# Designs tried in a protein design chat: VHH binders against Guanine nucleotide-binding protein alpha-13 subunit (gpa-13). Part 2

Target 1, 348 residues: Guanine nucleotide-binding protein alpha-13 subunit (gpa-13), of Caenorhabditis briggsae (q4vt39)
Amino acid sequence: GCNSSSLNKLQVPEVRASRSNTPASQKSSDQSYSHIRLLLLGSAESGKTTVLEQVRLLYKQHFTESEYFHRRAFIYHNIFKCIKSLCRAMKMSDIGFADPINMGRSQSIIADEENHYGIFSKELAEKIKCIWADKSMQSLYARRSQFNLNDSAAYFLNNLDKINTLDYKPSDRDLIMAYVPTCGVQNVIFTASNQSFQLFDIGGQKIDRRKWATQYEGIDAIFFCLAISEYDQKMNEDMVTNRLDDALKLLETISEEPMFATTPIYLFLNEIDVFCEKLDVIPLSNYRKDFPGGDQDDALDFMENLAVAALGKRDKSLYRVYRCIAIDTQMMAELLSTVFKDIMKRKR

## First folded at step 4 (VHH)

Design s13 (from a12 with S100Y T105F; framework vhh_vobarilizumab_d1)
Fold by ESMFold2-Fast, scan of step 4:
Structure s13 (fold): chain B 348 residues (1-348), chain A 127 residues (1-127)
Amino acid sequence: as target 1 above (348 residues)
Amino acid sequence: EVQLVESGGGLVQPGGSLRLSCAASGFTFSSYAMAWYRQAPGKGRELVAGISSGGSTSYADSVKGRFTISRDNAKNTLYLQMNSLRPEDTAVYYCARAPYGSSRFAFELSGTSYDYWGQGTLVTVSS
């Protein structure tokens, strides 16, 4: 789950009710007084929060100073979490550090139980830089698909000096690259083609999924994110359940929900770039015995078929399937434009 | 700004050949499925040929064996090589881009499902 206690003063703003039953609200002179309501669903790290950030960026929603502060805090936290995971992976490897001094630095980082939501001390920043620059560490990182690691690690670690300043303001790119867990329910209200939309984002970890049912009423469409690249990964909560299997079961559950029987599902098969990169090193057939073999297009088709199968007996008019790279702003701009136009056409 | 600019159309005699080009700009061309459509006088738009981002092709029965669709991702250009042209090939030819992520659906998409279309290029096969 999201650690609400540790984030008490840094928590993401609460979702406020956007729909009013007051007759006066319905008599508004505004052309678009009613929102099309979208529910954003997916497992933790599926890219759903990245989709929300892309919507905010592309449809000119202002980030508040408190929201920038919150994102900045998680950028530091994620950098520390990533380097700590890399240090643990090095400890379990047969390689060892190229610089023997980095063994002691690595042990220090592994033993550090702080969450590090603020700027790093000079000593900690130097330890991180030295460990990251180690030739054996770089070789391990090249094999990162063999362990659970945030793919943005290199982006932030390569820019640590720029990021580790008191006056640091995350760029649009930094915001997209950062993983920020959703605590509670988040929403963004935006306008596309003179139509008002409200997009709800809720936590994707198993504990947070108990909140999903509370947001079911009045939903016009579902955005479901699947990170297909996670076919070889296990859930952090139990270290047993395959992440893809968990996501497919979740999609099945949502598709079979009676409240969503006539609600269209827009399925985003995310991280196709990471997926294709992994196929070169980790055969899909090692994890999916029913995959008959083939090239990257055959593997992508196979993954699409798994996702469609999870939708069950759902009418074909009530879903769309898209391959995407959620961190690619240009690609997401075009995809989201297409999706919003399709949703608007359904409401006519 | 997404743009698709067709060229290569013209007047040609039956049995002749033409090569149509579509210059794409304003998007990551290599990530999209592309298609050629045509609209003959008094008819609706029909799919002529489609090509996926990976290079898989499909053709309408009326042009199969005579037309070849291809792409050059380095040049952001889509091509249609038309051989053994017939009077019934007379039409305005349109370059079309499939919606993002729909590479596998290029062959099944109707004209109204494509998100961007070019201005078209006229091909007249006469006498």
Scores: ipSAE 0.013, ipTM 0.355, lowest interface PAE 7.5, mean pLDDT 78

Design s16 (from a12 with S31I; framework vhh_vobarilizumab_d1)
Fold by ESMFold2-Fast, scan of step 4:
Structure s16 (fold): chain B 348 residues (1-348), chain A 127 residues (1-127)
Amino acid sequence: as target 1 above (348 residues)
Amino acid sequence: EVQLVESGGGLVQPGGSLRLSCAASGFTFSIYAMAWYRQAPGKGRELVAGISSGGSTSYADSVKGRFTISRDNAKNTLYLQMNSLRPEDTAVYYCARAPSGSSRTAFELSGTSYDYWGQGTLVTVSS
């Protein structure tokens, strides 16, 4: 599904089916028996791409120029989508800007139908900066959990001047903070504790899930990412399906897959920080009538129990459950080390 | 780079009070369950008190009603307020952090629930 994206209209290297399917796939297949093969799964925005970025950073794998170009394009696109969503949130919440001029600026942002995969004009960048600096906008962003807003918006908007340059190259931190959807199938080969691993990252959007079966063969372990903070959100594809329900159904489908009957699933319950922040404002019981009430710990335990239930009758030896914040590099370093050691122990 | 540094131990008379502090660094303190353990000479480590990321607390029967565990997330500091101290409370007190990714909370009164430990601070209760 990457070839169908508007990003293909930019100066992206042409990738032919024969070229993508022959030398790279052949080399990966030839090496499959020497590597522990890991399949990284999850719905869109589950944090699975962030997990891949953490692996690349922690195990010293660097991006190609083409990969940096692709990530940079999506950083610009996501910044514009974030400011547009914030402007819409101001309008929907009937909140006036502290500077009245920002009302006109906000309206022009909302009306702008361009995807903005490139560097912003000086005029657009100044408009975005003025809107972001507005005291009413900052107050809205402080309440972002009420409005389902992206927590990474502040990071990029606060650094717009550094990012909006022709020679901009994303830092390691920029890559972790960016939401960049995975298109098709990609893989990373890395070494941990003298063991070679190959991690396959597959698009989590419904259109890309059809490709998952092509990578099922010879998988040693599954990493399943689930953003528990999405309990109050709907799928972009239909605007009716609850994101958490979609993710749980997907986990159930993967756990029930005959090919994975003996394959261990490492379940990453992501965005526990965002989840806990949301609980203070958006009661879990509004979306989960089966939640009996309780504090933050009770809510986390409830979400973990939902995920375990989605694994069905799977033997307890064939799964592990972890609570995480995928953008927290220190946490992910410790967690991934623990996971890789557990996988290695299974292969001995 | 995870560091836990305990302080506040010392010599105190029976019936006295001490407040222990644990300065945490190298991780996002607020999202981890934390605990206090103690170890008397020739004994194994005993879980004294635990606190979840959400602030739920749990205590060993031997200290319940006398000790209070608390946390200051803004200062990345864990505390143990010890009241009505007894000679039997004499031990090295250790600050401990739950494993990354752990589902364990203050309910888990097992030593296996915590994987990072500080250097300890000595508490002596004697006349």
Scores: ipSAE 0.487, ipTM 0.793, lowest interface PAE 2.0, mean pLDDT 80

Design s18 (from a12 with T28R; framework vhh_vobarilizumab_d1)
Fold by ESMFold2-Fast, scan of step 4:
Structure s18 (fold): chain B 348 residues (1-348), chain A 127 residues (1-127)
Amino acid sequence: as target 1 above (348 residues)
Amino acid sequence: EVQLVESGGGLVQPGGSLRLSCAASGFRFSSYAMAWYRQAPGKGRELVAGISSGGSTSYADSVKGRFTISRDNAKNTLYLQMNSLRPEDTAVYYCARAPSGSSRTAFELSGTSYDYWGQGTLVTVSS
């Protein structure tokens, strides 16, 4: 079974969140409302959307049926995109599949140009399962950081049978693990310690960044997400620009904005677990010539210093730096609580 | 759900040794700095030893050279090897987790506040 295409296509409409999708620069027209306004920034795949989903989970925001439909569609799309990337990596690695039949299955997946926003056919699902279970594929996946591969793939691929059903509804964990790109401006209103907050999430891809300036007015604090694990990766848009360099340049640009001269920046150094795993295989010094060497703590300190340097001449009172794993709900609960308390103290 | 479960306490003679263990669950153990605290009857809680996610260690002056803190990330377990035990080491020993996002410098003994989450294990040094 080497079918190259799915005949059952699902076209995913852009769903509007039940929450307002409005510019962060706009305040509520209701004079009785008082929100602390937070702008969530970062490059694509920085973890900023995961931070938004953690806020929704931790502060009891409900997902609408349309939001579940949209996320379900992207879970399928991401699974297919990930398995196709893994098949391409196997082809480039010049190693054979443990099961020779998987060579033909892999070629079929590579040739499939569909987006797969819908449930996989029985034949496609079996191909994916057989390829994922292959011992040579599992060995390649253990070295996934060398090939610019997504770490969330294993979670969904290990649960494919549960996910590939007509009545599948994503769990809270599935929603946190899913990579769903932010299109336009999304926002969520929530309450912490009797204070109302409004968090604006804006797309981090280059095409979305032109919208950032429209959100600058009236912001009380900035949440900047930076995936430090991307030190060895290139931007999908051009395949030449280093992702960490792009993120550091964005941070520099935001820190230098005159409108943010007195606005605190909360810097979230995300994916510290992936970063530490990569250090054992891909030396940081291969990408950062001024890294003097050392253990994982030394590498984390070096990355933190790079991020602080990108803040430029900003006063130390106007930023905080945190190390995190955005998909870790317990870690994020503690971290966000600390951040919200700090913001509230500034407004006293 | 964060859970820390201490074990290995007991009765030991002065000059003896004990190894305490702390089994961690409900969080990514390898990503957190960890610590051992102790509390003697009628006294406040005292920080004994700390270890970073990367393995860097710090100790209270009262235990330096006698106690060794270590971690096994594959087993989600924190250890405290206690040598040359003294009657004044008698206390309930608690496993503690550092706050999320703590930097290397911030989790060192002189500048760090640890949260404690375990129920404790009793160590009695008696002659």
Scores: ipSAE 0.006, ipTM 0.394, lowest interface PAE 9.7, mean pLDDT 79

Design s2 (from a12 with S100I; framework vhh_vobarilizumab_d1)
Fold by ESMFold2-Fast, scan of step 4:
Structure s2 (fold): chain B 348 residues (1-348), chain A 127 residues (1-127)
Amino acid sequence: as target 1 above (348 residues)
Amino acid sequence: EVQLVESGGGLVQPGGSLRLSCAASGFTFSSYAMAWYRQAPGKGRELVAGISSGGSTSYADSVKGRFTISRDNAKNTLYLQMNSLRPEDTAVYYCARAPIGSSRTAFELSGTSYDYWGQGTLVTVSS
């Protein structure tokens, strides 16, 4: 639940204008409702919020001032979390900074327990810039996949001076690159090929999944996002459950839902770029004993087969599987166009 | 705007070699599977060779062992090295981009699954 954590809620700006409380289930009771209703599902950090933001960008929906304020807060938070993770990775790798003074700067960042939802002080911004510019840090970032580091870190850290201004307004690219968690139920209404669609996004963390069933009625199609790069990662909630196993179990549960027996599932296997980079340093066979080895295509085929297996007995006509990079706007434009055309053919 | 521009076609004698190139623009080339198709005079288009984003290759039985498909992601260029050319290889050769999400097995499955075909380059194998 976004509002169930008092500390997080108090520090994060409220976004009232962007939150829609229109449930997807109202389609069945509303005779005036002409929208094709899409439900966006996936685990936390699966890329589903990025997909929603790509839809807003590609189908010309403007962000409100309160939405920009909320996004800006999370951009600062993400930058600080990224630099702190990088500092911890430097300490774990025992590399040592090229500039010895950065060791002290790194220690102060690691010791800083604040969430940093606001503009950075000049002192903090300079510490971050000095740490990021360090040649040893840049070498470690080149190996980021082996340390589970965020790929968007370089984008924001390279633009820190532009971002760390009082009048900063996130660009379209900034909005796509930022990880902003979905709180409650968000939706976007848009038009593609003279057809109105409504896309519903709900929280993917375990605590929010109990709310998913409230949105099941009247859904025309499901968009399920699965980050295949998570094969080596554990859930933050328990630090023991493999993230990919959790996502596959979730997909199995959704595919077996009686309400969705005739509802098509569009499966987005996200982060294929991060996945391929990880394979070079973290063998898939270390986490999947049934993977016999092979090249990147063999690994991608294996992951796709795991996802298809999780769909169970579902008829092949009731699912599509796509490999994607959710932050790639050109790729997402083409992919979403293909998906919307397929959905429209089903309604003809 | 997606653009594919083929080059390298020409007239060669049987047993000769040609290297075809396809310059790609308007999309993230490295993220897409690519293919070469051909169309002989009075015949339909056929898949000649495919290459995945990861570099895995597949070939039509008629060209296997003679043709080599390759890619240079830094130059956004697709290549087809054609050796031991035969009169039946005479065709217009087309560069094609696979639909997003195409698996390696799709290269053999469908001669119509590829989109964004280029204008083609003519290869004539004749004495």
Scores: ipSAE 0.224, ipTM 0.626, lowest interface PAE 4.8, mean pLDDT 80

Design s20 (from a12 with G55R; framework vhh_vobarilizumab_d1)
Fold by ESMFold2-Fast, scan of step 4:
Structure s20 (fold): chain B 348 residues (1-348), chain A 127 residues (1-127)
Amino acid sequence: as target 1 above (348 residues)
Amino acid sequence: EVQLVESGGGLVQPGGSLRLSCAASGFTFSSYAMAWYRQAPGKGRELVAGISSGRSTSYADSVKGRFTISRDNAKNTLYLQMNSLRPEDTAVYYCARAPSGSSRTAFELSGTSYDYWGQGTLVTVSS
């Protein structure tokens, strides 16, 4: 979805889910289960929630009716947030709508203060479709790498007629493409190669270092997601802190944590496709003075070196670095298989 | 399912030219490094040319200056333009895709660096 901070005051429907929210440190209370315990970390919008959803879908962990309802509601909400953010961007741009009627439609969308967690009316759906089809809007969206927008906007807006039905059931791809904020600790228990795993996601809130120490003792491996495309973006919380700098600081803090001194870190450098598109419009050197220049491959190597530097004095045997696109299910299927195999090998 | 389908092989005289194509499907082609390998009769597989997603290229010493690797991301197609062909270039040529999560810029001239291959296309350089 769109990630505009102006919608922070909107209420989210509360939905009861049957998924376990038990912290990893409390897993020892289970009488009959032993899992390999994985901690999923990263800042908001790093792709960590997408990785968790990929695990659920690839390893046959089905959603409950409650979880389905929650995600369906957020798909509609995110579509509306996305179109509203695009309308605001058009208002601030150097160009106007190609169709003058869309100026009025856009103002109507901007003025709409409803949360839109349900199906859109025919009138609202037509406004959205007309705005999205506008040639000036499509030109603005081609430059989306300059905005704090995810790649899912086009996916959902191009399929609005299919999604905006009373009988709509999100497909596996719809669930992967949707950004759904997580609150508290989310857990997924799954089996790969006859080994049981438990993956813990802390959600979108900032990580409290003291809470890690008390809740996550005995973690077998850490999955750290870093969206390298965020090199030019600021944190919504303060509008000052660079998102990449925040993520690198978090990675450094985790790597230096005494409780994780012997815990392997699997680093997922996410959004490499968005990063590469962005480089053509927003030079990396504008944000990283120590980048010596070069092509797309030089920039990717530079970003990987920044992430490795954030790991500090960590032994090379205790980390792996992967370049990925978390929404690419085929890529993630192959990558996760490789990662789980490596983790299992460490237990021998 | 990841599929790589090579075409363009054939019989050519020494000094001639051929253009090989590899049609890729089942993955996001633009996000992967790609390569051409060859295997001559009675010999092991040799990495001929590699191209990153960013279009950085690398060549085996035996083909530098004669072969050019390129890609068309819109068509999900990899190419190998082969000029000044020699009898020693006679081989089955294979298209290969790098493993998921691999460094997109790190070409090691090694068959073990790539995990998907097509069925190959035969190139015969003979009078």
Scores: ipSAE 0.411, ipTM 0.757, lowest interface PAE 2.8, mean pLDDT 79

Design s23 (from a12 with E108K; framework vhh_vobarilizumab_d1)
Fold by ESMFold2-Fast, scan of step 4:
Structure s23 (fold): chain B 348 residues (1-348), chain A 127 residues (1-127)
Amino acid sequence: as target 1 above (348 residues)
Amino acid sequence: EVQLVESGGGLVQPGGSLRLSCAASGFTFSSYAMAWYRQAPGKGRELVAGISSGGSTSYADSVKGRFTISRDNAKNTLYLQMNSLRPEDTAVYYCARAPSGSSRTAFKLSGTSYDYWGQGTLVTVSS
């Protein structure tokens, strides 16, 4: 739905022109001619929206000025939300900043109740930069999984000077790194290897999942995104349920859906880079007692086996499993090309 | 554009050593399994050694104990240290990258499904 648990749409600049990019003529064509229909599924922050944005980037579905403006607003909001969460976490930890002046800066950020969908003042930007550069803050950020922080926030915090300008226009990289919750059902129509595809993205938050079944009819393939790096994180909706457990249960539910009995599932095990970085700090065995130990390859194989187990008794011809980094455009270009060719081969 | 550039090949006497290098560019090197293959005159390509993104290694029986595969992710470089070289090691050596999305290290792949190969570097072991 239009209810975002991460962002309040009523408090963002109104950008109605950023709704569906499909012209009336293409909508008529979509209803009259069959595209290969792809359903993009996964939990919130699984990388599914990033996959949609990679498709738009790679297959030249350009963003409108309204869409750039809307994403720019969410970039500012996400930066501020992240730094404020880190400041609250630092206060809760009772560990002091390396620079004592940052305690006052942090309190100022915590007390700031604005949503910051626009450019930061010079004073606010400087406070954010000083807090982010603090050695105690960087140590706390290494434990960020304990606070369910957006993993892209460090990218934007490290690039704040570039972003915080009046003439700032998000780059393709910035658009890919931005977390923008999917409200309702979004879609993109594109052509690959002379074949027309339509990719549907629907909200991954628990409240949005109630509408998933309305999109099941006529689907030719499912793209399921699972962020394996979430093994140590809790759901924002309840702060109790493990994110990986939720994603695996969701995958099981989709795989068991009668409408998808003969529909291939392309499983994208996302955030393998973040996963490997976490293993040295947060052992997998702390969250998965059935993990026998081992190196990064053993851990990756273990996670893949969990995902395949969630597919149940599904025939092996009806799924493919890929390890990926959704924000890596070159990797996604190769993976999507391989996937689209496999889908096309199935339609013959 | 994915590029793999091998270097370090040459003429060496039996029992000698060579170190091959492969400079990688155009992709996130640290996220891919990498391999060394070789092709002797009149023969097909064979897997010599593989290394996962995590550093796990595998070797062909013919080279195990003599060759060491390694990687330097900071330099985007793959290495093959070849010791106790034999005349039968004479071949063109190729650096190869596993396919994007591969759930297996290069040594677990049963065929030549690699899309990206270097130009090769010639190793001649002769008295």
Scores: ipSAE 0.489, ipTM 0.792, lowest interface PAE 2.0, mean pLDDT 81

Design s24 (from a12 with S110D; framework vhh_vobarilizumab_d1)
Fold by ESMFold2-Fast, scan of step 4:
Structure s24 (fold): chain B 348 residues (1-348), chain A 127 residues (1-127)
Amino acid sequence: as target 1 above (348 residues)
Amino acid sequence: EVQLVESGGGLVQPGGSLRLSCAASGFTFSSYAMAWYRQAPGKGRELVAGISSGGSTSYADSVKGRFTISRDNAKNTLYLQMNSLRPEDTAVYYCARAPSGSSRTAFELDGTSYDYWGQGTLVTVSS
């Protein structure tokens, strides 16, 4: 979960991803029943938040000043958390910094207990830039999946000078690359093909999953996001459980839920690009003993079959499986259009 | 915004060879399965050859061993090398892109499953 107390204590307004944090199960008026209700599920960092942001950008189009301010605050916070995690990873490695001065810079960042929701000082920005540019740091980042580091780090760290300005406004790309924790139930109301939809997003970390069952009533379709690239990664909560195993068990649990016996599941197999990139360096067979080997297409087919198996005895008419790159706006625009049309056909 | 532009068609003698090209723009070419379809007069569109994003290829029995599909992701270009051409290969050849989110099997689907097609290029094989 995210610390909801921290969000409420920020100097920024209490503005989250949606203009309303209305639970899917909550009925406020007859007008609210005109919406097709979609529940967005997946483990932390599965790409579900990115899917929500793509929906907001493609169908709602506009963020308020308060929403931009809130997103900007979390971009700074995430950059600092990321560089701090990288510094800790360097400390645990047997490879020293290429520039010895960066050892001291790294130690000062590890010792810094500030949350950094605002613009960085010139001194801090310079430390971050020097550490990030270090050749040993770049080598560590190339194998980041071994350390459970996120893939958006390079994007923001490579653009630090642009981001670290008083007049900085996040671009559409910056918004989809940013990780903003889903601490409660967030929702987006939007229109596609003259039909109103309401998409509910709920936190994917284990502590937030206890709240999922409160949102099950009245759901017309489930969007389940699964990052197949996580086949080699461990859960942050315990550092033992394989992330893909956790996600597959979660999918199995949702598919077996009696409330969802006739509810269609739209499965988004996310990060296919990162997955294919990893296969040449980190063999799938090291983590999946029943994978017989093969090319990238064989590996993708294997992962899709694994996900379909987790759906159990679910009728084939009650699920769709899509391979995607959630940060690819062109792909997501077309894919979401196809999904919304399929949902609408089910209501005919 | 998505655009596919075919070229390389023409008149060729039986037994001859021809190379078709398809220039793609408006999407991340390397992330999509691509296909070549053809339509002869009085017939529906038929799959000739397909290639996945990972490079796996599939061919119609009628062209297997004679045609080769390939892609150049750096140039956003799809190719069809046609050898040992026959009069029955006479058709308009279309470049097609698989739907977003599609699996490996998308390149095995007929032409009605694809929303993005080029204008086509005419191949005439005659004596």
Scores: ipSAE 0.513, ipTM 0.792, lowest interface PAE 1.8, mean pLDDT 81

Design s25 (from a12 with T112Y; framework vhh_vobarilizumab_d1)
Fold by ESMFold2-Fast, scan of step 4:
Structure s25 (fold): chain B 348 residues (1-348), chain A 127 residues (1-127)
Amino acid sequence: as target 1 above (348 residues)
Amino acid sequence: EVQLVESGGGLVQPGGSLRLSCAASGFTFSSYAMAWYRQAPGKGRELVAGISSGGSTSYADSVKGRFTISRDNAKNTLYLQMNSLRPEDTAVYYCARAPSGSSRTAFELSGYSYDYWGQGTLVTVSS
């Protein structure tokens, strides 16, 4: 959570003011700023925040200097957290570093208790680069999903020299690739096909989910993000609960919510690329006994069927299912265009 | 920008073979179902063969056993191997990409509007 942050309180009054708009089509059309109101939901690391950043990128929303500084800080923090997790995983493995010197470097990283929200020293940056370049480390990273790591780690670690500069400002691509936890409620107002939309993003971690119900009134559509690649991973909060099981239960809860009985759900089955890569190494049948085997298409269909089953008794007209890669801007441009057109068709 | 560029068309005699290629760019090729369509003079477009992102293939009855669709994800290239060619195979052949959000074969997607087409490559089968 972001308990030390005032962002939740700062954003909630603005969101609540906007919620005065009713979902009734006649009344909405009579408003001077008639927004179609969209609620973006999903567990932590489902890709929902990436979807929000894609909307900002594709529909010409500007980032403030404060937002750039905040994201830059989390890029450094996430790089350090990821390399530290990899060092711990290497220590717990029976595999030694290819370069023995990296054992000492790894131990110093593990012992470093700083959060590293700022630029890395030259010495720390060199340690990180040497550890990352190690062939044994690269082999362990091929199994990264088993360690609950952000898949953007390779992107940033491969570009560390460019990122670790005093004047570094994240590019549009860096902003899309960065994992920045949502603190409270964030929103974006944008226009697509002459229609105004307002998209609300709420934190997906278990502690943040307690605030979701405060945002349920007046929602015209739900965007639910589900990372299907998480079939083999456990929740960071307890290290026991399967991430996919948690996400499916959350989807079931949202679909059964009385406030959403007539609200369409647009389900984004995210990380299909990571899923297919993992499937070749980590059999789905090891985690889903009802999967009889098959090719990648069979596995994708199986995952889609699990998600649809979680929607329960929901009328088929009140949901759409899409397979996506949230970090793929071209794919997201096409998908979001299709989704916004479908939503607009419902309001006519 | 999504681009599909076909090549490999030409003049062949009946019973001959040709291999068509489609070079794809501007999107993550490996994540999309791809298809080959053809259009004979004075006729509408006909779905010939489809391949899913996972590699599952489907064929029109008229070409089954003679044509083979395949993909090389490392080269971002779609192929159509055409064997035992007949005069009725004479057409402009088009490469097409499935809509975003689907990984099914082109035959399962035959009801969808395909917005991304190549310019086509002409195949003429005659003596």
Scores: ipSAE 0.401, ipTM 0.756, lowest interface PAE 2.9, mean pLDDT 81

